# VHH binders against Diaminopimelate decarboxylase (lysA): the designs that were tried, part 23

Target 1, 379 residues: Diaminopimelate decarboxylase (lysA), of Deinococcus radiodurans (q9rtk2)
Amino acid sequence: MSLSRHALQDAAQRFGTPLYLYDAEELDAALWRVQRAFGDARIFYAMKANPNLNLLRRYAAAGVGFECVSLGELLRAEAAGAGGERMILNGPAKSDAEYAAAARLGATIVVDREEEVVLLPPGSRVLVRVNPAMTVSTHEHLATGTARSKFGLTPEQVPGTLAELRDAGHEVLGLHMHIGSAIEQAEDFTAAFARVTELRAHIGGLSVLNVGGGWSLNADLEGIAYEAHEAARVFGAELWVEPGRYLVASAGWLLTRVVGTKRTGRNFCLVDAGMTEFLRPMLYGASHPLYPMWDALATEVWDVAGPACESGDLIARGVPLPTPQRGHLLLIGEAGAYGASMSSTYLSRPRPAEVLWTGHDWQLLRRRETPQDIWAAEV
Key: E = the ipSAE of ESMFold2; O = the ipSAE of OpenDDE; V2 = 0.75 times the mean of E and O plus 0.25 times the DockQ between their complexes.

## First folded at step 9 (VHH; framework vhh_5c3l_4)

Design P3 (from L4 with T100Q Y103L D109K; at its last look DockQ between E and O 0.01; V2 from the best seeds 0.00; counts 0 for: pae O 14.9 > 2, grease 25.5 > 24.2, placed apart)
Fold by ESMFold2, look of step 9:
Structure P3 (fold): chain B 379 residues (1-379), chain A 121 residues (1-121)
Amino acid sequence: as target 1 above (379 residues)
Amino acid sequence: QVQLQESGGGLVQPGGSLRLSCAASGFTFSSYGMSWVRQAPGKGLEVVSDISYRGGSTYYADSVKGRFTISRDNAKNTLYLQMNSLKPEDTAVYYCAKDQWELPYYGYKHRGPGTQVTVSS
């Protein structure tokens, strides 16, 4: 990690806690690893992982496009300076407003279901999402590329849908696929790619093969990239990829302050961040690294609990920590993806500020909300 | 075995310059952030400057900002501190330390024996 303890203490003093913070060097490093591994492939950042406009502007300036799943995300991409050729609209249940915005912006629309053929704006640029019907994780209910997934068309539906899209006058660029999440091994992609490339005999060549993202932080990018390029070669297609979590997760942290402790049947370290700021531990059972920012010997285990009146509002369970005291800072790592973006105003708690370490100072990316911001739309 | 060895200290007049070096071995230098830490006579340790593992991010204490420059050469496994416009207040033993992040209680677990810098007329 490039951030110093002093820089983090300075951020807490200047901006308060809880605080999302990001490191520009780590953001750049993650993008460079993807660019190095995938060569000339086009990269579309899946902004659902972290849609902060300043992060989007950094990606747009680097020539990175955006994968968008809502009107708001399309408009964020536009605000960040992306041209339409660098925008993708995805999702199984697109609204009329989303179709209209995509047409205005010249975005590529990912067709998720056969009905969309008649719903698309005239002359749309399109990809067809194919579901290769494979399990790439150890838990079937977490897989997005299985036959029971709500995403994409079956391989059997693809040739007919492509033909209907062409007959309707749309610019059919090719196929989109997304195997799943937390994928590490190239072998998982090889099997999925083999099933998609079997379509070559039925549909011919393509301009684009978009293989999605869903890479774990430890993914074999070089091996995955090799297999993805081989699949694109079968169609004579340009390769597109859609990293989200991989680009931002390790470049972001959530900084919290201990509000107090209690020792009942268990030791509780009570902090000023919880499920409203960082939902992943509660929702997914995710485990994140914790860094105490005080000097002492860790002799006991603690549950790190948030401020909500919910039994599941735990950041971590049974972690060794030096004895915490009110005012101590605790840093939660790998929080750059699906952290701030999934924060809520539950309990009428304002969303935290967000800051970026530029290499020499902090830049404010998001001011802390006031309570009034939360109900400003209520009449 | 992590080994850090500082050099380049000495006696210098106020306003002068010194360049400290730290030779590192026994670990993959380019994978770790590095720090310069100093201890003035009768004082505790003070963080002077930090540098990230690739050199893209730096920190300086307010007392040295604008006068000191931290750098590293990952090909030579060497950390540097260029000290300009030296003041008597800079008199201290300067230590090179591995990882700007250390476990609590261990502080700067891996640091060298230090090099003395004395600024006087």
Scores: ipSAE 0.000, ipTM 0.261, lowest interface PAE 14.7, mean pLDDT 86
Fold by OpenDDE, look of step 9:
Structure P3 (fold): chain B 379 residues (1-379), chain A 121 residues (1-121)
Amino acid sequence: as target 1 above (379 residues)
Amino acid sequence: QVQLQESGGGLVQPGGSLRLSCAASGFTFSSYGMSWVRQAPGKGLEVVSDISYRGGSTYYADSVKGRFTISRDNAKNTLYLQMNSLKPEDTAVYYCAKDQWELPYYGYKHRGPGTQVTVSS
């Protein structure tokens, strides 16, 4: 870890807890890895991972575009100085306002269903999202749920939709695909790319192939890049990628403070962060690395539990920790993605502050909300 | 509850053929893409073939292309895999899987218990 204990303690002292922390060096490093691996591919940050305006400005300055999935995200991108070809509007259920904003900003619109052909603003620049209806997996990545994908057109629908889009006067750039998250091996893309490239015989060449993101933190980027470039070459297309989590996850942490301990049926390490600050463990069963910022002679098995009056408000289950005490700091890793972005005001809990380590000091990126901020819009 | 049950596996000689079937229940079969995946000893899960919900689109791994054929009967809630010209490297447990997309992960949440295919002289 590049962050010193002293720096972390200073952050807690200055900004309180819970607190989201980001490391500028790590952010830069992740982006560099993507740039190095993918070469001349266009990078669009999937900002749903972390939409903080300061982070967006950093990416904009680095020439990174933005994949946006809501009006708010479009407007965030705009606020960060992006526009035109640097913006993508994606989503399975776009609103009229989102179409209008995309038109105003000149964003590329990802067509997710056939009926969007008649909903698009005139002369839109478009990609068609393909649901390959397949998964290439060398290991099981399962989420809770039973619903089939609501995203993209079937391969059967793609040729006709492309034709309709062209006939309607839109600028059809190419195809979009996204095969999920936590993709580690290049082979995980092989089948999906093969499926999409088979469309070449039916739809011809393309200007753009957008292969989305979904890379695990340990992903073989070079391998994935190779596969993606090969697929793009089949179409004679420019390659676009949409990393989100990969760019920001490892560069962010959630700093939380131990509130106390409880020894009943299990050992509970009670902390001031929970489901309202960090939802991934509860929602996805996600496991994150924990870094106790204290020492103790004894190590025991603990559940790390948040303050919410919810049974499921556990950050971690059955983890070994040195014996915690009230006041100790616990650092939660890989929290740069879908941490702050998924935080809520449930239980009227204000969202945490966000700070950036610049290498020599902490920069405030987001002030801690007040309770009054939560109900500001209430009548 | 989603249920998938594979059948049709067995022991065959190289060059032989097998036809796998998968009986599906507990969901609207005709609304979902389906896949055959396999796992050989010491190897990870490999996608063999998949088919769209209406059967209009199919995929085959390079290793099985030209030899295997995936099909489905939506009226019978059944998925099929015709395997011809079988090779020793095709030896694996074959699973019928329901194609599923769930954020943040896309994969096969539902899979049958599998059927063993062994190709050996």
Scores: ipSAE 0.000, ipTM 0.225, lowest interface PAE 14.9, mean pLDDT 91
ESMFold2 (binder alone), look of step 9: mean pLDDT 83; pTM 0.851

Design P4 (from L4 with Y32H T100Q Y103L D109Q; at its last look DockQ between E and O 0.05; V2 from the best seeds 0.00; counts 0 for: pae E 21.3 > 2, placed apart)
Fold by ESMFold2, look of step 9:
Structure P4 (fold): chain B 379 residues (1-379), chain A 121 residues (1-121)
Amino acid sequence: as target 1 above (379 residues)
Amino acid sequence: QVQLQESGGGLVQPGGSLRLSCAASGFTFSSHGMSWVRQAPGKGLEVVSDISYRGGSTYYADSVKGRFTISRDNAKNTLYLQMNSLKPEDTAVYYCAKDQWELPYYGYQHRGPGTQVTVSS
């Protein structure tokens, strides 16, 4: 990584801890890998992974669009300079305000359920989300993975829904699909693409095939891109993709400081970040790399615990660390996605600052909240 | 290296019960969510049930909800699936899989060799 220990120590001194850090070079590298792998496919950043407006402005300046799942995300995309063809509204339960904002902005709306045909603003640009793992049957074996998804239409519902959307006067661009998360291999798409491309005989060609995102950090992007382009070719369609985590996760870290230690049957390294700053380890059991910023041999195993009065406030369990001491810095990697975006003010803890390494200095992206910010809306 | 070994499968009549076990080694079991995934003859993989790393959150496919119960014993590095009221459509090879949230049903990389469950007669 381009970040040095000196740069990290400087950030801690200037901005305090806990602190979210991003590296501009790593952000650019991740985008370049997607662009290289997917060629002329259109890229829509799934901002739920990290909606920081400064990051969105960087993507907008690079010509990247946005996938939005709420009114707030639509408005963030607008503030970043996107509109029209660069904005997608998705979600199974869109509000009237979201439909209205999408119409005003000219966003493409992803139809998730048949009922939306009568809910859409007049003359909307639309995609229909298909869940290729879904089937409709009362007497056959259930399709793989059907119970894990609340999103999209069955393949059998797609032709009728497309026709109804066209009859209602909407601009029907094509199909949207998103088969999962943490996808590594091209063959993981094979069955899903096969089911979707079978629709060609019933619905004809399409202007757009949007294959979503959900790629793991180790994904075979070139293989996945090849399969996605082949599926789009069956329809004569332009390929759209929606990376989120892939673009930002490895370009971000959470810098935390050891508050103290305790030994109560297990060795606890207590740090100033926990569930309110970084929920992934507690919620998903996610494992993140840890980098102690002090030198010594790791001779003991430690649980790294946050400051909350919760037994589950545990960043990592059983990790070898050199003996920590109050004031030591600990860096948590792969924290650029679903880190700050899932932070909270639980326990009335202010959200951390966020900074960007430009290659030579730190740029503030988000100031640390004050306690007063937390209750400013309470009357 | 990650090792997962399923056991407890077999032939059972409709309405019967089986309990599957999965012994895990080669990784910190208590730091990872776990899944049971099945593959019926001629079908793709289906995620049957998931459990978070501490057991606080569980998920079940609609086809098995109310009949199957996932559990784990982190002290013994073992994942379980209690299968009650078995039906012929439950016939499949059942796999124990690591990290369900990070590995969608097509991309599970760390799974055992599976155990056959056959429900007939």
Scores: ipSAE 0.000, ipTM 0.111, lowest interface PAE 21.3, mean pLDDT 85
Fold by OpenDDE, look of step 9:
Structure P4 (fold): chain B 379 residues (1-379), chain A 121 residues (1-121)
Amino acid sequence: as target 1 above (379 residues)
Amino acid sequence: QVQLQESGGGLVQPGGSLRLSCAASGFTFSSHGMSWVRQAPGKGLEVVSDISYRGGSTYYADSVKGRFTISRDNAKNTLYLQMNSLKPEDTAVYYCAKDQWELPYYGYQHRGPGTQVTVSS
């Protein structure tokens, strides 16, 4: 982390809290790691992780494409200067508007179900998403039991669907797969890739194999890349990857201010950020690193609680912190992905500003919303 | 409705063997990959083994590789797990599961009630 305490204090002073902060150096470093590991693979940023236009422009300038899962994301990508083969439309339930926009922009469309064969614009560039029978070992995620199945075709459906797509006059480029999230080990891909490559005997060679993303922050990228390239080679295909979280998570933080403390049944560190700014802890039970920007003689166990009138609005439970006081700054790490992007205006709370540390100064990427912005569309 | 039912668990001594079965219904079994997952006391769910829809590709966790064998009979809508050279650390509830994905997380929505495997001297 290249962010100094002084820089953080300056940001808080200039832009207020809660505040999303990104480090340009960290963004670059993450991208470089992917580029280095995957070589000539084509990179499509899964912008759902963070769709900020300034970040998108940065990626576009670096030659990164975009995986889009909504009309809004397609249009964001377009605004960032992307189009054609640098754009992918994905999603399990595409709208007519999304198909139309994809056609207009020349985006590659990921077919997620058989029914889409008759819904595609004429002459579409397409990938077929395969739901492989592979689940990687992610104890935390599996333990939640929250996963729902709604993505991709079964391997058995793939050959027939590919044939139908070709018969319908579409340009079938290849296959798409996404193997979960928080994947650390290359071995986790082995089975999934094996299942996909098993299709080679039935479907022949491909132009593209898109292996999605879902890499953990400490993932063995080189190993994963090796496995992915091997799978692509089986088909004679170009390798596409869709990192999202990996590219932006570690490069982003949420800066929040302690509003006060409460000592009742538990110790509560009350902060000005909560579920409306950072939803992952409440929604997923996600644990994020916390960096108190203060010192104290005593360390105690605290719950970090947001301002929402919701009992579940906790950023963290039972974490050791130096004794907090009102006014202190708390930095929440790994918040560059699915932080700002999942923020809401629940309770009529404006979304936070977003700023980028350039190495020398803070650049505003998003102004803080006003309450009036929230109800601007109301009659 | 997807239904999965595990059987074959029990108490076995270290070095012993068990064969788990999973009866599947409510979906096209032959079109889907299947997995065995397990949960040991005080631990989270972990993937034990996966098998492709046709059975041509398999995956094994490092901890069970060389000892466990996953297989399937699509005609019978049944998944199997042959467990040899069992160790105390294999003690867990074993689940048959149908794979599924949900961004940003993934896991098993459809699994059976599980079967208890206990390895103890």
Scores: ipSAE 0.000, ipTM 0.214, lowest interface PAE 15.9, mean pLDDT 91
ESMFold2 (binder alone), look of step 9: mean pLDDT 84; pTM 0.857

Design P5 (from L4 with S31R Y32H T100Q Y103L Y105T D109K; at its last look DockQ between E and O 0.01; V2 from the best seeds 0.00; counts 0 for: pae E 18.2 > 2, placed apart)
Fold by ESMFold2, look of step 9:
Structure P5 (fold): chain B 379 residues (1-379), chain A 121 residues (1-121)
Amino acid sequence: as target 1 above (379 residues)
Amino acid sequence: QVQLQESGGGLVQPGGSLRLSCAASGFTFSRHGMSWVRQAPGKGLEVVSDISYRGGSTYYADSVKGRFTISRDNAKNTLYLQMNSLKPEDTAVYYCAKDQWELPTYGYKHRGPGTQVTVSS
C-alpha cells in the first residue's frame, strides 16, 4: 500500500468509517502507464468503474474522454467539462433521452443492435459494436458469467448495418469491440482482433477502431497496445481505448472498522462494511488484499463479514488475521473500481464518504450520506 | 519468489549515522509500498517507517521521527533508510518488508533476513 498508516488513521478519525480512499499519485501513475503504452490512441475512461465527479474532473483536465452508459453518466461527463468529441454513449437499450442528450452534446453513439439505425438522431456520429463471438480466457468465474453475449452485432451483421447507417446520413466512424474483463495477455486479444480484421475485405477502411478495455491490473499493456495498433492499422484507423478498472482499482481502498468478533464454528471478524458498500466479493467471488492495521502475528483463520443479515455478506473467507478487537481498522485494497459505484442503500445504509490523498492532506470527494438522503425522494 | 536483501548495518557510536539499503526482486517493486521494521533484543516487531509506491507518502514511528528518512529508487528496485542521530535504543535487527497485505497473508509475510544495527559507546 502507498498510503501511510498515520494518514489512514487520520482519515478514519476525520471522516469516519466505512470510507473510500483514493491516492492521486496512484491515479496519475495508472493513466501515465496507459498513455505510455498506447501512444497517441484516444483514451475514454469507462466511468462505470468509478463515476465520482471529482475523479472525472481530473481526467477531463488531462484530456481523457469518457465512455458513458446512461443519461446520468453523459451528464456527469458534461459537468466534468468534457467536450462532445470526448464522449461515447454505449449500451444495448438506450432511451430517447439518452439519444437526445448525445445529439445535443455531439457524443459518439455506439450502435449495439440493428434496430438503432432508425432510432438515432439525424446526423449522429456512430461506431458499430461487433461481438467477435469469443470465449474470454481469463478468471474462469468471469468467463462463464459474463454479460458480453447480449452486446453488439455479429461480424456477419456488421457490413449491412454500416451501409444502412451511411445511407441514413450518419457519420460512421468505424467499429467498437470489447472482449471481456481481467485480461492480462496480448494473446487474449489476438483471436478477437483476427476475427474483426477479417471484416476489412467486406467493409473497407475505418476512421476509428475502438478496442474497449477489460485489462487486468497486471496486464501486459505494451503487448496489448501493439496488437491493438496493428488491428487499427489494418483499417487505417485511429485507435480508441476504454480503460475503467485499470485506471482506478489500485488507486483506491475501502477502510473499515471492526465492530466485534464471534466464534460459532467459524471465527468471524465483523466489520462495518459489507455487501452494501463493496459488492465485488459476494457478486464475483473476488479476492482483495486485506491489511489489518494492528500489529501481531496471525495465529488463527477468520471470515471477514459485513453487517447485513445475510450469510453471503462476506468480504473475505478463511484469511489469517491477528486476533481482531472492536475498534481495529482493516483496509481493503484494489477497491477503487466497482466499489463505490456499485454500492447501494440496501437496508437503508448510507453510502460512505470518499476522500482523495493529494500528497499532503485528504480532500473530501463525497460526503457521507445521511439516512434522510436515502428517502429524500419519497413523497 | 519475492526476495528482499538488507545491507548497511553495523556498529556505530551514539549520535552516528548509517544508511540501510534493501535490494528487491521477484515482484514489480514500483507497484508496492515498502516498510522498514525492526526487532530489538527480546522484543516484538516495531514498524519504523513506510513509504508509498512512488515515494509521495511516508510514515515514521514517533521514536524515529526527525532522525530517520525513508526513500526508494524505483529504477534500481532499492529501498533506503537514512538513520541519523542514532541512540542505543535504536539497536535492533532491521528488516525490509513489502507492506501490501496479500490474501491469505499476515502483514510482513515478505521480508528479508534483516541487518543488525548496534548503537553502543
Scores: ipSAE 0.000, ipTM 0.199, lowest interface PAE 18.2, mean pLDDT 85
Fold by OpenDDE, look of step 9:
Structure P5 (fold): chain B 379 residues (1-379), chain A 121 residues (1-121)
Amino acid sequence: as target 1 above (379 residues)
Amino acid sequence: QVQLQESGGGLVQPGGSLRLSCAASGFTFSRHGMSWVRQAPGKGLEVVSDISYRGGSTYYADSVKGRFTISRDNAKNTLYLQMNSLKPEDTAVYYCAKDQWELPTYGYKHRGPGTQVTVSS
């Protein structure tokens, strides 16, 4: 990582812990990798990974669009200066408000089910989401392209739905697919693309093929890009991609402070961040790299546990760490995606602050919430 | 409003050549794939050739592979179809279409009025 220990200590001192940190250089690097690999493809940031307005503004300035899955995300994108072709509305259960906002903003709407044909605003710009019914190598809850998934139309439904959309006066741009997140096997994309391209014989050419995201952090972007471009070529389509996690995960960390230790049935390193700040370990069983910001002569096996009164509130299990002491800082890596965005106010815990390393200093992106912020809307 | 206008059709002998053009307006031409489709007497619409929005990728029906070449000039908002080694079975009205396939008629929402191509001895 490019962040110095001193910089991290400074951040903790200035902004407290737990604290989300982002590195501007790493953000730029990730985007550049995508741009380099995919060439002329249009990039839509899946902001559910991290919707921080400052990050969105950064992406907007770089010409990146936004894939939005809620009214709030549409409005965030708007606030960041996006609209029209730079905005996509996606989701399996869109609200009337979301349709209305999409219409107002000129967003492309991803049709996820046949029923939406009669729900769309007049003259909508649309993509049809295809469920390729694939089995992918990822967590079950992250697999969005399986036959059992709640997302997308079956290939058999696609031709008829496209026809109905056109008959209804909508501008049908093409197809959308997203087979999952944190996919480990590049071959999963190849197979999915092959399945979708089989539709060419039935539906003809397309203006757009949106292949979603779901790339692992170590994904072969060039390989995926090649396959995606080939698929788009089959349709004569412009390629759209929707990276989320890939763009922001490695550029973000969660800085937490050791509160204490416990040696009972197991060794526990107790920290001030837990499930309310970082949910991925508990929810997905996700493993994240840990960087102890201390040295010790002895290394032992520890569980890293948060402060929640929940038995499942563990950030990590059975990890080797130098012997921790109260006050030490622990840095959790790959936390730029689905960290802050999935944080909650469970147990009336305020959400952490967020800061950006500009290369020279820390910029505040989000102030730490107060407890009063949590119940501000309560009567 | 999307407007497409084909030209270049006519009568030609078997083995002859024609070059069709299509002038496009009313949309961002360079951002959309384009197609040539044809309709022969008593037959439905048939896709002849497709070209990607930037012209880097092409598709041809099996019946015209090796004989027809689709191209485009995005600066001129023009689509082209070079037809060589024409056969009587190529006789049809040829349409320039925005690359939006329609079912069940296998038509296109946006196409021109068409240009007649007749291949006859």
Scores: ipSAE 0.000, ipTM 0.243, lowest interface PAE 11.9, mean pLDDT 91
ESMFold2 (binder alone), look of step 9: mean pLDDT 83; pTM 0.856

